VH-VL binders against o27280. Designs and how they scored, part 13

Target 1, 266 residues: o27280
Amino acid sequence: MDSMNVPEVLEIKRIVEESESVKTFIFSWDFRREVRPGQFVMVWDFRDEKPMSVSLIDPVRSEIGISIRRVGEFTDRVHGLSEGDLLGIRGPYGRGFELMGRDILLVGGGIGMAPLAALADEATARGMRVDALVAARTADELLFLDRLEAAGVNISTCTDDGSCGFKGFAHERLLTLEENHDMAAVCGPEPMMFQVMRILDERDVPAQLSLERYMKCAVGICGQCCLDDTGFRVCAEGPVFWSQELSRVREFGRYRRDPAGRRVPW

## First folded at step 1 (VH-VL)

Design bA9 (framework fv_bamlanivimab)
Fold by OpenDDE, second read of step 2:
Structure bA9 (fold): chain C 266 residues (1-266), chain A 120 residues (1-120), chain B 107 residues (1-107)
Amino acid sequence: as target 1 above (266 residues)
Amino acid sequence: QVQLVQSGAEVKKPGSSVKVSCKASGGTFSSYAISWVRQAPGQGLEWMGRIIPIFGTANYAQKFQGRVTITADKSTSTAYMELSSLRSEDTAVYYCARDHYGSGDYFDYWGQGTAVTVSS
Amino acid sequence: DIQMTQSPSSLSASVGDRVTITCRASQSISSYLSWYQQKPGKAPKLLIYAASSLQSGVPSRFSGSGSGTDFTLTITSLQPEDFATYYCQQSYSTPRTFGQGTKVEIK
C-alpha cells in the first residue's frame, strides 16, 4: 500500500514524558498502512514540517508513537501541545531495519534510541535475544530504559560523565563487550555511529545504521539529504543503511550538509 | 567463476520434510548471503528466506515461518533449505541464489534448481 | 508485503522490435529493483540491478529505468535468444517479492 504523501490530521492520543527534553506522542494508526522500525514520518504542526522516527509500533492497540526531542522552534511548539491536540502526519517513509538471526545488539545514543526502541519491541516479540547499549551524555538523557527492560531487553548503559553505567562513549563500552551478535542496529550521533561501525566491522558483525540528515521532501526528490559520492538519499535509500553501504559514503562520520547545502564538520 | 550446485530432485509424501543443499564455489562464501526462491509449475518466483552464512542465522518469509529452516556450513560452503510438513502446494523447483546483503540484495548467481514433488 | 505488478503479462514481438516491460510497486522501493530473465527449464538470470545497473555480461540492448514505484525494462532490439519470461524483484523490504512475470513470445 502506498504511503500517504498528504498529511493526515491525527489527534494526539497520549503523551509520554520520556525525559526532560523528550516526549513521545502517540496516535491511532491504521495498520493497513505498514510501518517498520527505522522508518520515519513527516510531522506537520500546520506551520512547519519535520521528519521524526517512529519509536512505537503497537498493532494490538493500533497505535504508533513518535518521540521528539526539544531542540528548536518547531519542537518547542510541538512540546507545547496536549493530548487531544492535532498534528499532521504523512508517511511512513524510508527504509527501515531488517531483523535477522537470534541475537541482536542495539547501540543507541540519545534520541537515537527512538527507532531502536521500536526495533527492540519487534525483535523481542519474535523471540530474539536483544542486548541494548544505551548511551547518553548524562543519566537524565538516557531514554526508554524502563520500556526496554519491560520488553526483556538486556540493557547496558554508558554516559559521558559517568552518572550512569560505564563512564565513556558507546564505542568504548562496546570494546569491553566480548560477545558477538548476529546483527547490530545503531542510531545516534554520527561520530558515535562511525566508531561503533568500525568496531562491528572488525568483528564481522553485520550492522545497520540509521542516519540523520536534513530532509525536506521525504520522497527522494529535492536531493537535500543526498550523501556525497554515492548519491544516496537518506530519505529514500535510508535512513537505515547497512555498514557496507556506508563504507562507500565518504562524508559519513566526517561531515554533513546543512539546510543551505554547506559542508558542516561533525 | 561463481557456481551454485544444488542437490538432486526429490519425491516426497505429504507431511514429510525435504532438505535441499546448495554448494557454492568460485567465490567467497562468507561475503554474501544465500537466498532461497521457489517456483511452482507454470507459476512465478517466490522468495522463501535468506541466510548470511558467516553467522548461520536466517530471515524467512512469514508464509514459511515455522516450517522452513535455512542453514549453512561455512566449512563446506554449502547452504541448506529444509521444508517440513510438505503439502501438494509445495511441489515446485527450489532455487538457491547468491544474495548481496547490504548492497541491494539482488541475486546474481543461481543454482540449477531442485525439483521437489509432493504426492501421495 | 510489497506487491510487484508487471505489465503486460505477456506480449508477442518480432526480432528487431523494441520491447518495453513495466513493473509497479505497491509502495516506493527507491531503486531497489532488479530484473531477471528466465527461459523454460532454466534458473533466472540477472539482467539489471539497482533499477538501472546492467549486470556484467548482459548485452547492452537491455536497460532499466525508474525509481520509486514505476520501473521499466527495455530491450532496444529483440534478439532470438531474448524470447523468455522476465521478472522484476524488489529488495527494499522483507520479504523480497517478485512480479508475476512477463512472457515475451515470438510473433
Scores: ipSAE 0.022, ipTM 0.643, lowest interface PAE 4.2, mean pLDDT 92
Fold by ESMFold2-Fast, scan of step 1:
Structure bA9 (fold): chain C 266 residues (1-266), chain A 120 residues (1-120), chain B 107 residues (1-107)
Amino acid sequence: as target 1 above (266 residues)
Amino acid sequence: QVQLVQSGAEVKKPGSSVKVSCKASGGTFSSYAISWVRQAPGQGLEWMGRIIPIFGTANYAQKFQGRVTITADKSTSTAYMELSSLRSEDTAVYYCARDHYGSGDYFDYWGQGTAVTVSS
Amino acid sequence: DIQMTQSPSSLSASVGDRVTITCRASQSISSYLSWYQQKPGKAPKLLIYAASSLQSGVPSRFSGSGSGTDFTLTITSLQPEDFATYYCQQSYSTPRTFGQGTKVEIK
């Protein structure tokens, strides 16, 4: 009877420091409220609400985790919290990833590995073979490697500066990987996702891509919900889209929307 | 057409309360927050608080915490700001404004303002 | 709270002048800054959002620049209808806070 649109005040059970700028906040969760990889929640610090991807879904321990990168005032305040402190959590919202076939390639950049870490857990539990290409600017920004390894995921890394694994960008590393996959899931900076999508399309690998910048639309807040040429609504279909859907979007990979909804070229 | 229409001017006695309304059109109520900003005669703008109608969530500037209550009625697309324990320094024009919550949080459309005078 | 300080508090200018108004934040607010114009007896009107984005319908003589703590509103060729009070506003943190205002008066 409780409305999913009203924030539930939850105690921070545990905080995991993933990197200098990323923390995962873990909460007890009642799994009668289903949560799937690719979905997000609204995190409320009693002053502001922001959408955050769910990065851990653990029904055995009755826990969810939310990974937050420090990028502004809201996230700075949340990073200052301790175990035992309270946050409002509302949701989940949005379209989750769909799994199909026997093997999956995950391609994640930076904090984009957060929803993909949750997906890796589900794919592994289903008996799929999981290969992950984890990309970041530097080695200390690579996220979730310990979790992926513990789950039995085959990991490839790349860093822009060459400090860990392949020196270069995710799409450059992908070009050196020969194995085909039944599907892929991609999350990270939009230029990276665009390049990765093009390679996967050429290889006839169906891919799902998560457009985190539009998550607020799934909770009924409009303004940046419509994608230019497609006319379909992110709040009904996003944040996760199949590559075939995104191939028709003039905006994807060419320009972004600033906070005001205006076009800014990549 | 986007429009925010506020209730009329009020004259109140010290210690009383005032409730100002803001009727929103153009899809404002389902997609945006509503902020309340006041302006005392000859002075600048002061943010009081906001409500996000789809969540029912309101938050307030600490200065007004305990005296201000912001509510929303989805059926009439009307937001309300109630200020209690009125003092002479609460004499001001009170504005509601459409708040682009989550997309830069700027105020693109404003109500016409409601003059509230607190006098003996 | 984030404090917003405008300079100058008032200025006198003639039609055709270039007018510059500065806004400083007490801490970094990235690009979460808006500029508003207010005429006597009227509600404020949005001019610029996200520090440099011109609101639809606002004349191109208005422009905004800056990031972090220092921001500027420029009017390149002042028109009679531009004599008004201008406010900057940060939306990086709650509470939202405004500068003290800059009154642009006819010389």
Scores: ipSAE 0.005, ipTM 0.398, lowest interface PAE 17.4, mean pLDDT 83

Design bB (framework fv_bamlanivimab)
Fold by ESMFold2-Fast, scan of step 1:
Structure bB (fold): chain C 266 residues (1-266), chain A 120 residues (1-120), chain B 107 residues (1-107)
Amino acid sequence: as target 1 above (266 residues)
Amino acid sequence: QVQLVQSGAEVKKPGSSVKVSCKASGGTFSSYTISWVRQAPGQGLEWMGRIIPILGIANYAQKFQGRVTITADKSTSTAYMELSSLRSEDTAVYYCARDYGSGSYEFDYWGQGTAVTVSS
Amino acid sequence: DIQMTQSPSSLSASVGDRVTITCRASQSISSYLSWYQQKPGKAPKLLIYAASSLQSGVPSRFSGSGSGTDFTLTITSLQPEDFATYYCQQSYSTPLTFGQGTKVEIK
């Protein structure tokens, strides 16, 4: 196996607390191994390995960042780590976002803002105009607002409970935004992405959506990395898909696969 | 602020049907999923089924398949649970509860409950 | 169907006590487990989701742990308002199933 398939044991250089439940872990990175926004890495705590999207790509400092939400035993253990502690990193894997045109809309829900934050940095560095719709259940779960503002991104927020910005869901907020964009990138809960995709399709805005739910297989193809009807392998052909590709997937936005591979409604 | 408000208590005869409503306030109804969970007197919680209003997709526990119908009216932000062929064992408090639809099925908001009594 | 079994079915405790409730799944459910509190005549309230994540607005004295088949809810310093029935729930697969409940009673 090449260097992408061999875990590197890396020291946690810095930890940024993004919210009560989300931290960004920053590592020195050798950029002879290219990393693009939308790609993921396998994070290994020397007991379990989980896929995580890259949320910071900084060639000037020679650093990458990985943002992790606390949702279970693995993430609880990782959240308990400190600067100087070690993690294994394998990758990067997957297809990154493609940038086109002069302006881009980012629509992120919760931790889905993580890969979009990295994309925002690249888009602004290319001179694109970036509009971001940042959605969460509550104000405390809105992520990367300070980082996006510092990068010159035009930010709109929405929360389900109305604690910050528009009261409602991302797709409801999107309907009140009238700006034309050359493209969009979307990452968040699948039902949110489905609704957002439909609106963008009606506006004839090409969109890329990141499907993170099937990223359990990091090395190659397997059944759980394959979407119904299309034969697409998320870890090999995704996790980023164009909206036109996803509109042909019967499962997208309607059903997911549980850990046993059974169809479960959203 | 999200609130789920259910219809009032009902007394029904065996063999009849009951339809309970759950009105969501806060205007975000279409993006949530609504489950129905019942609790018989002195007993635990039993999941009956779930609807994703925006997709029109409902899924039911096998025990209730054929007897329960869960629907939603997006224009009034109201979910309904209809249970037919009522038996005395269906006497329970019926709750609606929402989940965010992210696949974890945690119920972050609940209705106040609707008491349904089935007796001769 | 996945069966959820709680232990104990009831527990007597005093204010200030540390209370531990366990929940066992009939098969592995990874971390797809939530804990709820229910007081008489009221709807359940979400305390913990994803086995260990504290719901917004829930006091920090509540914590959850475990994965696979064995899970624990802990209340580190029991308060008067914590005397209630507690339920675990798996969200791994439908039908969603709850434990039978654990009643925390005043000693």
Scores: ipSAE 0.000, ipTM 0.380, lowest interface PAE 17.7, mean pLDDT 82

Design bB1 (framework fv_bamlanivimab)
Fold by ESMFold2-Fast, scan of step 1:
Structure bB1 (fold): chain C 266 residues (1-266), chain A 119 residues (1-119), chain B 107 residues (1-107)
Amino acid sequence: as target 1 above (266 residues)
Amino acid sequence: QVQLVQSGAEVKKPGSSVKVSCKASGGTFSSYTISWVRQAPGQGLEWMGRIIPILGIANYAQKFQGRVTITADKSTSTAYMELSSLRSEDTAVYYCARGSPYDYGMDVWGQGTAVTVSS
Amino acid sequence: DIQMTQSPSSLSASVGDRVTITCRASQSISSYLSWYQQKPGKAPKLLIYAASSLQSGVPSRFSGSGSGTDFTLTITSLQPEDFATYYCQQSYSTPLTFGQGTKVEIK
């Protein structure tokens, strides 16, 4: 049997408050089911099911963490839960990040830092040098700075309002950073990722980018989550893509889909 | 690198209150916890309480039951610990320390504030 | 409240010696344990977190082990700068609690 298609009911072991709008839910996990940074799970509250990125992978403690931002009815209900309460988890799904070389740049915006925090842990455990550019609207929305610092990551921050670090957007801050890297990993709003990808391409830095918005198609639908220009199925081939793959997608960073399926500018 | 800088030494009378400040410099402290730990002369470390500044959530050791209040002002990156109804037994060095919600330990400490309670 | 008990309360050792300090919790705390070093007149310094993870910048001669109720701090080759008092601390439940401390004196 494919145990990944059946939700396992797990007890919430610990809840970490990351910000006013973000919590990390920690569960005991049997690592006979491998989980890698960049993968996601389906979280079931016994009413609705939503995809969530894995933000903590700790085989030593036998734990995983799932970071959830409060944005609607489902996430509001989950945020109301306490330690000891139960959630259904199935997965993991998707391809994870691939690591190469000696040095990696992480560029994260908002909740996009969640999968990158797990990646930072793996990269540092492999002995890689890790630089992270962490972006948010305000200082209170910068996520996982404590985890990155504990891992020995070199952190640059930027906020739209200038409340922490560089005042401006991630791509503006990246233009002022001179360090070269063997690879990069990027996760955040698509317009941010598009601008960052262009700069990294100019610098000849191979990058992987996570397109998490399409993950709902991975389960419960006919299995189609498709990028029109290339025919990529995000749930089958993503959510993580190399920048070379995304450079051929006219939709990436420029358009999203409205409820009618029409292309709409970001 | 982040530093925690505490207010200066205080000499207080029994029954009064003291408010010690702890200012973070070199970045944000909003996603961290700030604990207050005291040490009486020649004694060990005693945890008093902590706050998560972004949430305004504070936890206290029961021993201080309504005598201690920990607050934070995010706009000035400053945490405060106020201890009321002071006794001679409250004479100690008071430390603030930064921790992680993930309990990565308290990795950055203030220099300490000596509080002497004498009549 | 979770009580933390250290053993021994004090010890004397020579440079190059292997030193072990134990810490026992009154109930299981999983791996939510940190070790601190405090030199006279100074604030404590974090050495180990999560029972066994070495804090950045701390010499590799320091190591931590254990889970549940029994924990150990080891210094594999004691140096003169290691003269200090060492504290364990649980973060499993509030209130956070420290052991009573172990004073390490260089012979």
Scores: ipSAE 0.000, ipTM 0.474, lowest interface PAE 11.7, mean pLDDT 84

Design bB10 (framework fv_bamlanivimab)
Fold by ESMFold2-Fast, scan of step 1:
Structure bB10 (fold): chain C 266 residues (1-266), chain A 119 residues (1-119), chain B 107 residues (1-107)
Amino acid sequence: as target 1 above (266 residues)
Amino acid sequence: QVQLVQSGAEVKKPGSSVKVSCKASGGTFSSYTISWVRQAPGQGLEWMGRIIPILGIANYAQKFQGRVTITADKSTSTAYMELSSLRSEDTAVYYCARHEDSSGWFDPWGQGTAVTVSS
Amino acid sequence: DIQMTQSPSSLSASVGDRVTITCRASQSISSYLSWYQQKPGKAPKLLIYAASSLQSGVPSRFSGSGSGTDFTLTITSLQPEDFATYYCQQSYSTPLTFGQGTKVEIK
């Protein structure tokens, strides 16, 4: 329990280059600290600490992986590290995904495929049928397709520019798929997740959605935890929420809040 | 309006190998998956494996693992299926077929390549 | 592997007849089923995907139905060009598997 709040300094065992902008950092892990798909860790580079989703959970090799997209100063520094270098890791934190039924759908956009890749591994290990809709702006930004294929996942792709698979957005591709699923898990840009959730609700498919902004809330960072339209801020477990929980949140997919608590359109 | 055009008929001796080509036209080659399906004379359809050209990833039905290799050349929009250690039982028409995702339905199909294995 | 079984293996029919072909999966495949038409010496042609969706360009006399383990292909008014062999195929899991085929012959 207590050890979750103290950063462990871990050696980078292996780095996988997923794309030009995304790397997976692999560490040895003691699985007496259980970790589930959809949970995150705090990554500390000895200057700043940021939440990152766990993208690989491998008890057989005693390894976890953390996938990081290069989007700013912290992530640029971490991308500059090499195998053998050290990072502080604290966690895991947050509410992970729950697996239900026999047939599941994963819908991931960009780096949102990271926690879904870990979920796909778990689901296929349990003998579930997994269909994954992987969305990105271009083919070069599609992530984890080789991992998903190796796991036996049925992959559909869509890109905004049409360079791989369906030309268009994830929700547009989903409208052309007629498969029934027992549950769905969704992770990506909030506007994408909102559109996907609406379609799944209409199809009566229960969905779990992972919201990056609620990862900070799960570790007690204020400014990320407004869950209703009354203006009250509620710190929730996050980052994974059922679609029924999110359908009542006026802001989901429409507005976000800045650090001062102001509503800002997407 | 993607079309698949396959290489011509082959007559092979037992123990040899055959490499069949499937050239795609009318679409972006890397935007779809190519499967190989064979049909022995008077028999039904049997899936052999597939390739996702943009990823360079291929997988195979267990019956053919170790004997079949599926590759793709994105520069020429051509997929290949190579079958080694040929037996009389490998006499069949070999089809390539396109699908939009890795588990989907097949449209279009190539015209087929007859491979006869005889001594 | 998922076993696909078609019934009947062959049938004789006349132009204008209603023809039904059934396909059974050895386990539930949800709606991951396609139907193909194959004429002698030619490659198969997709008719129906996702159990019930009609492929673009396929005549409306063809329809598919079913889910789980039991599926049906229906031709409401058989035409001369419809005499062919029909195959069902599951795309639920690899290896992808086909039914043994149903030959529709002129009566």
Scores: ipSAE 0.007, ipTM 0.498, lowest interface PAE 9.8, mean pLDDT 84

Design bB11 (framework fv_bamlanivimab)
Fold by ESMFold2-Fast, scan of step 1:
Structure bB11 (fold): chain C 266 residues (1-266), chain A 121 residues (1-121), chain B 107 residues (1-107)
Amino acid sequence: as target 1 above (266 residues)
Amino acid sequence: QVQLVQSGAEVKKPGSSVKVSCKASGGTFSSYTISWVRQAPGQGLEWMGRIIPILGIANYAQKFQGRVTITADKSTSTAYMELSSLRSEDTAVYYCARDNYDYSTGYFDYWGQGTAVTVSS
Amino acid sequence: DIQMTQSPSSLSASVGDRVTITCRASQSISSYLSWYQQKPGKAPKLLIYAASSLQSGVPSRFSGSGSGTDFTLTITSLQPEDFATYYCQQSYSTPLTFGQGTKVEIK
């Protein structure tokens, strides 16, 4: 039994190929340490450590899944691992999504569907009606459609190139959807999330948005995850924020943060 | 398959402005940013700024702030870079390049062919 | 602004040679570094991103390494098409900045 701030060395039990660039790594997990949708863990390959979304939470099988997109050196190394290999896991960290109401909308772009897939599982288990808008550049980048369908989620897809579903962007597709929702959860590229948030705000739908790519530091002072206007630290007070909180942040949709916490224009 | 096609060469007088276009095809215009990078004859590469077409948000290097305007027209999948108050030192090849914002590394995986702008009296 | 300095500014090499080019950042940029190849009259081409990740379609003789302030591009067996100018670029902070370039010339 270790502190959540100390990495546990876990064996990769199963690897699921989600797409050409995304794999889900599945580990046995002791659920005496709770995990909620929207939380993240630090994944350590014994050289470097990166924050990753928890995409599967299965207390019945005593498993968690961590979905990792191939984007650079660390993730390329992790993608080269096989079942039976070892990784260090710290966490979970951050505040998760809060479910409210009866009818919920999920809007995910690319790897942003990972935490939303875990949320969909919880929402459907609670008997909620779940609509998911799954967005990507192309059809082969749409993630978790099989899991969402198996869970009974109502799925709408959109791709920028029109290779699957609506041809266009998530916010354009959202404008054609007139279903009533009690809340929404949104995760994906920040420009997409900004446009989606604006539409949901106009429709008076409370939304929770996950700023997961800014979850760089999970221990100690997290100035690198700080939002300029509010002083919010994504890894401490996020990564999930209500839309009303983000509407006051001047940098949301305009700037990103580098590893040093400096504001970098989109 | 992704292709960025730029407008043709321009010869301009000092004090005038130039507007260069960059049309994206074969890929998805909204899924990335478009950066503008220039290269003076015999010199290196200099980043000028970028735009997120989906939001119409543009950001500029401070050296060019007030002289450069980067815009995008989503309906034609075209980005534009306008540089005003031209000087002979602005003589360069101007490139548009796709900056995949999804990856946070800020690298340029596809480039336009370049537009030569000559500022001459 | 982050200054990127390449070394050497130029080098002469023969086909089959191992070539190394270094790039130094004026402050730590973690792994936020890319390498580009540019041939005369052409646009730059991405070779390496995130310091060590090979871009799709780029020959495996190209590799990148390093982190923090010191980075290296290696070409293990130089081919005739590799005679070009190479640039490093940091994406850690805006403005995005490039090294001055390293020209690889035929010996």
Scores: ipSAE 0.000, ipTM 0.391, lowest interface PAE 15.6, mean pLDDT 82

Design bB12 (framework fv_bamlanivimab)
Fold by ESMFold2-Fast, scan of step 1:
Structure bB12 (fold): chain C 266 residues (1-266), chain A 120 residues (1-120), chain B 107 residues (1-107)
Amino acid sequence: as target 1 above (266 residues)
Amino acid sequence: QVQLVQSGAEVKKPGSSVKVSCKASGGTFSSYTISWVRQAPGQGLEWMGRIIPILGIANYAQKFQGRVTITADKSTSTAYMELSSLRSEDTAVYYCARGTEYSYGDFDYWGQGTAVTVSS
Amino acid sequence: DIQMTQSPSSLSASVGDRVTITCRASQSISSYLSWYQQKPGKAPKLLIYAASSLQSGVPSRFSGSGSGTDFTLTITSLQPEDFATYYCQQSYSTPLTFGQGTKVEIK
């Protein structure tokens, strides 16, 4: 649709402070334009445009939410905005998560919990059993725990420093958890996702992983977002991929690309 | 609205192969799984295998492992089931069936069936 | 493989009767159980999924119950179009398996 290629200027209806470094910006949304968990939008501050995952999808209130972590100049400017201020929103873009089975596992690291929070809402609304492993460096960086609990999600936490829950990394915690899931959805730092994927593959649990890499193309019409070996375009074919698709990508979990296209180790 | 339309009846000799097609219309082909289920004359239903088109992955019942191949072509919204080394006991009606979005085993739409007769 | 056993293999009933068909799994399958209706020369039709959820467009006289290993399909007031063969099917694990079928015949 034409509306997907031109930013719609929307008023910030509400801002939720999720942590010291993360805010969720909530907008009124016309659900004649469908949005699914795992999709992203381009957020335009009238100077620069960046991709952001949709973290709240609420057709009852006619609202979407976009969670943004403060990591650079663009996100610093957006964090400085107030309710009533305007942002341009273009999209949604990308392939969303697919729900299958009765019992699902969510594994999220840091801001990667944002698209998984939206997925958790949909899964619980459908009557599915949802287990979530929420990982962060410290307790203060764990996101959406109150929202997940309110939705009826069974929560396990881990922090690198041991300040909340299991002391260690997400994949180390996953090894100690009993496995009985029809599918998993994973989003977070790429090395974490790679380790989690390997464990889920060994357990024969199909997994969907949200791969958030550099995106030069906002509409998916160019090859700049291609993965190394498969020719998948992250903005057109992703950002959500099944684990079997990612097993063919030599660079997944091993290296990334800089703006010049050069290999950079994780 | 969703419809699965299968290819026509076949008569085959023992030792040959048969390839049955199943064309989907009225929905997003890649968002669902397609299973193949057969029924011998006067007998019950027997699951042969499935394909998950988005993954390109097929799973088969052990009884058919090595003889059955299930494939899908997204450009034509068509799934295929090829059964090789045919025997007289392979005489059956072969159905394709769509798995639901919540479970790959709850078949909400079925093809009309393809009769395959294996005789000398 | 998970074996699915139906009881009875056949039954005779009159229009207006309450019909009950049972299905037993050889191991626990939680609620991953569907019921199908098949008429002669036709493909099966999904009636019930997730043990107790009525498929859209299926008459409310059909209901399913059970969990674990024991499941029941009930038709509260049998109609002429209900004379058919009924199959249960587990979707808990592959290979997916069906019961042997229950034929509902007119008295």
Scores: ipSAE 0.005, ipTM 0.395, lowest interface PAE 15.2, mean pLDDT 82

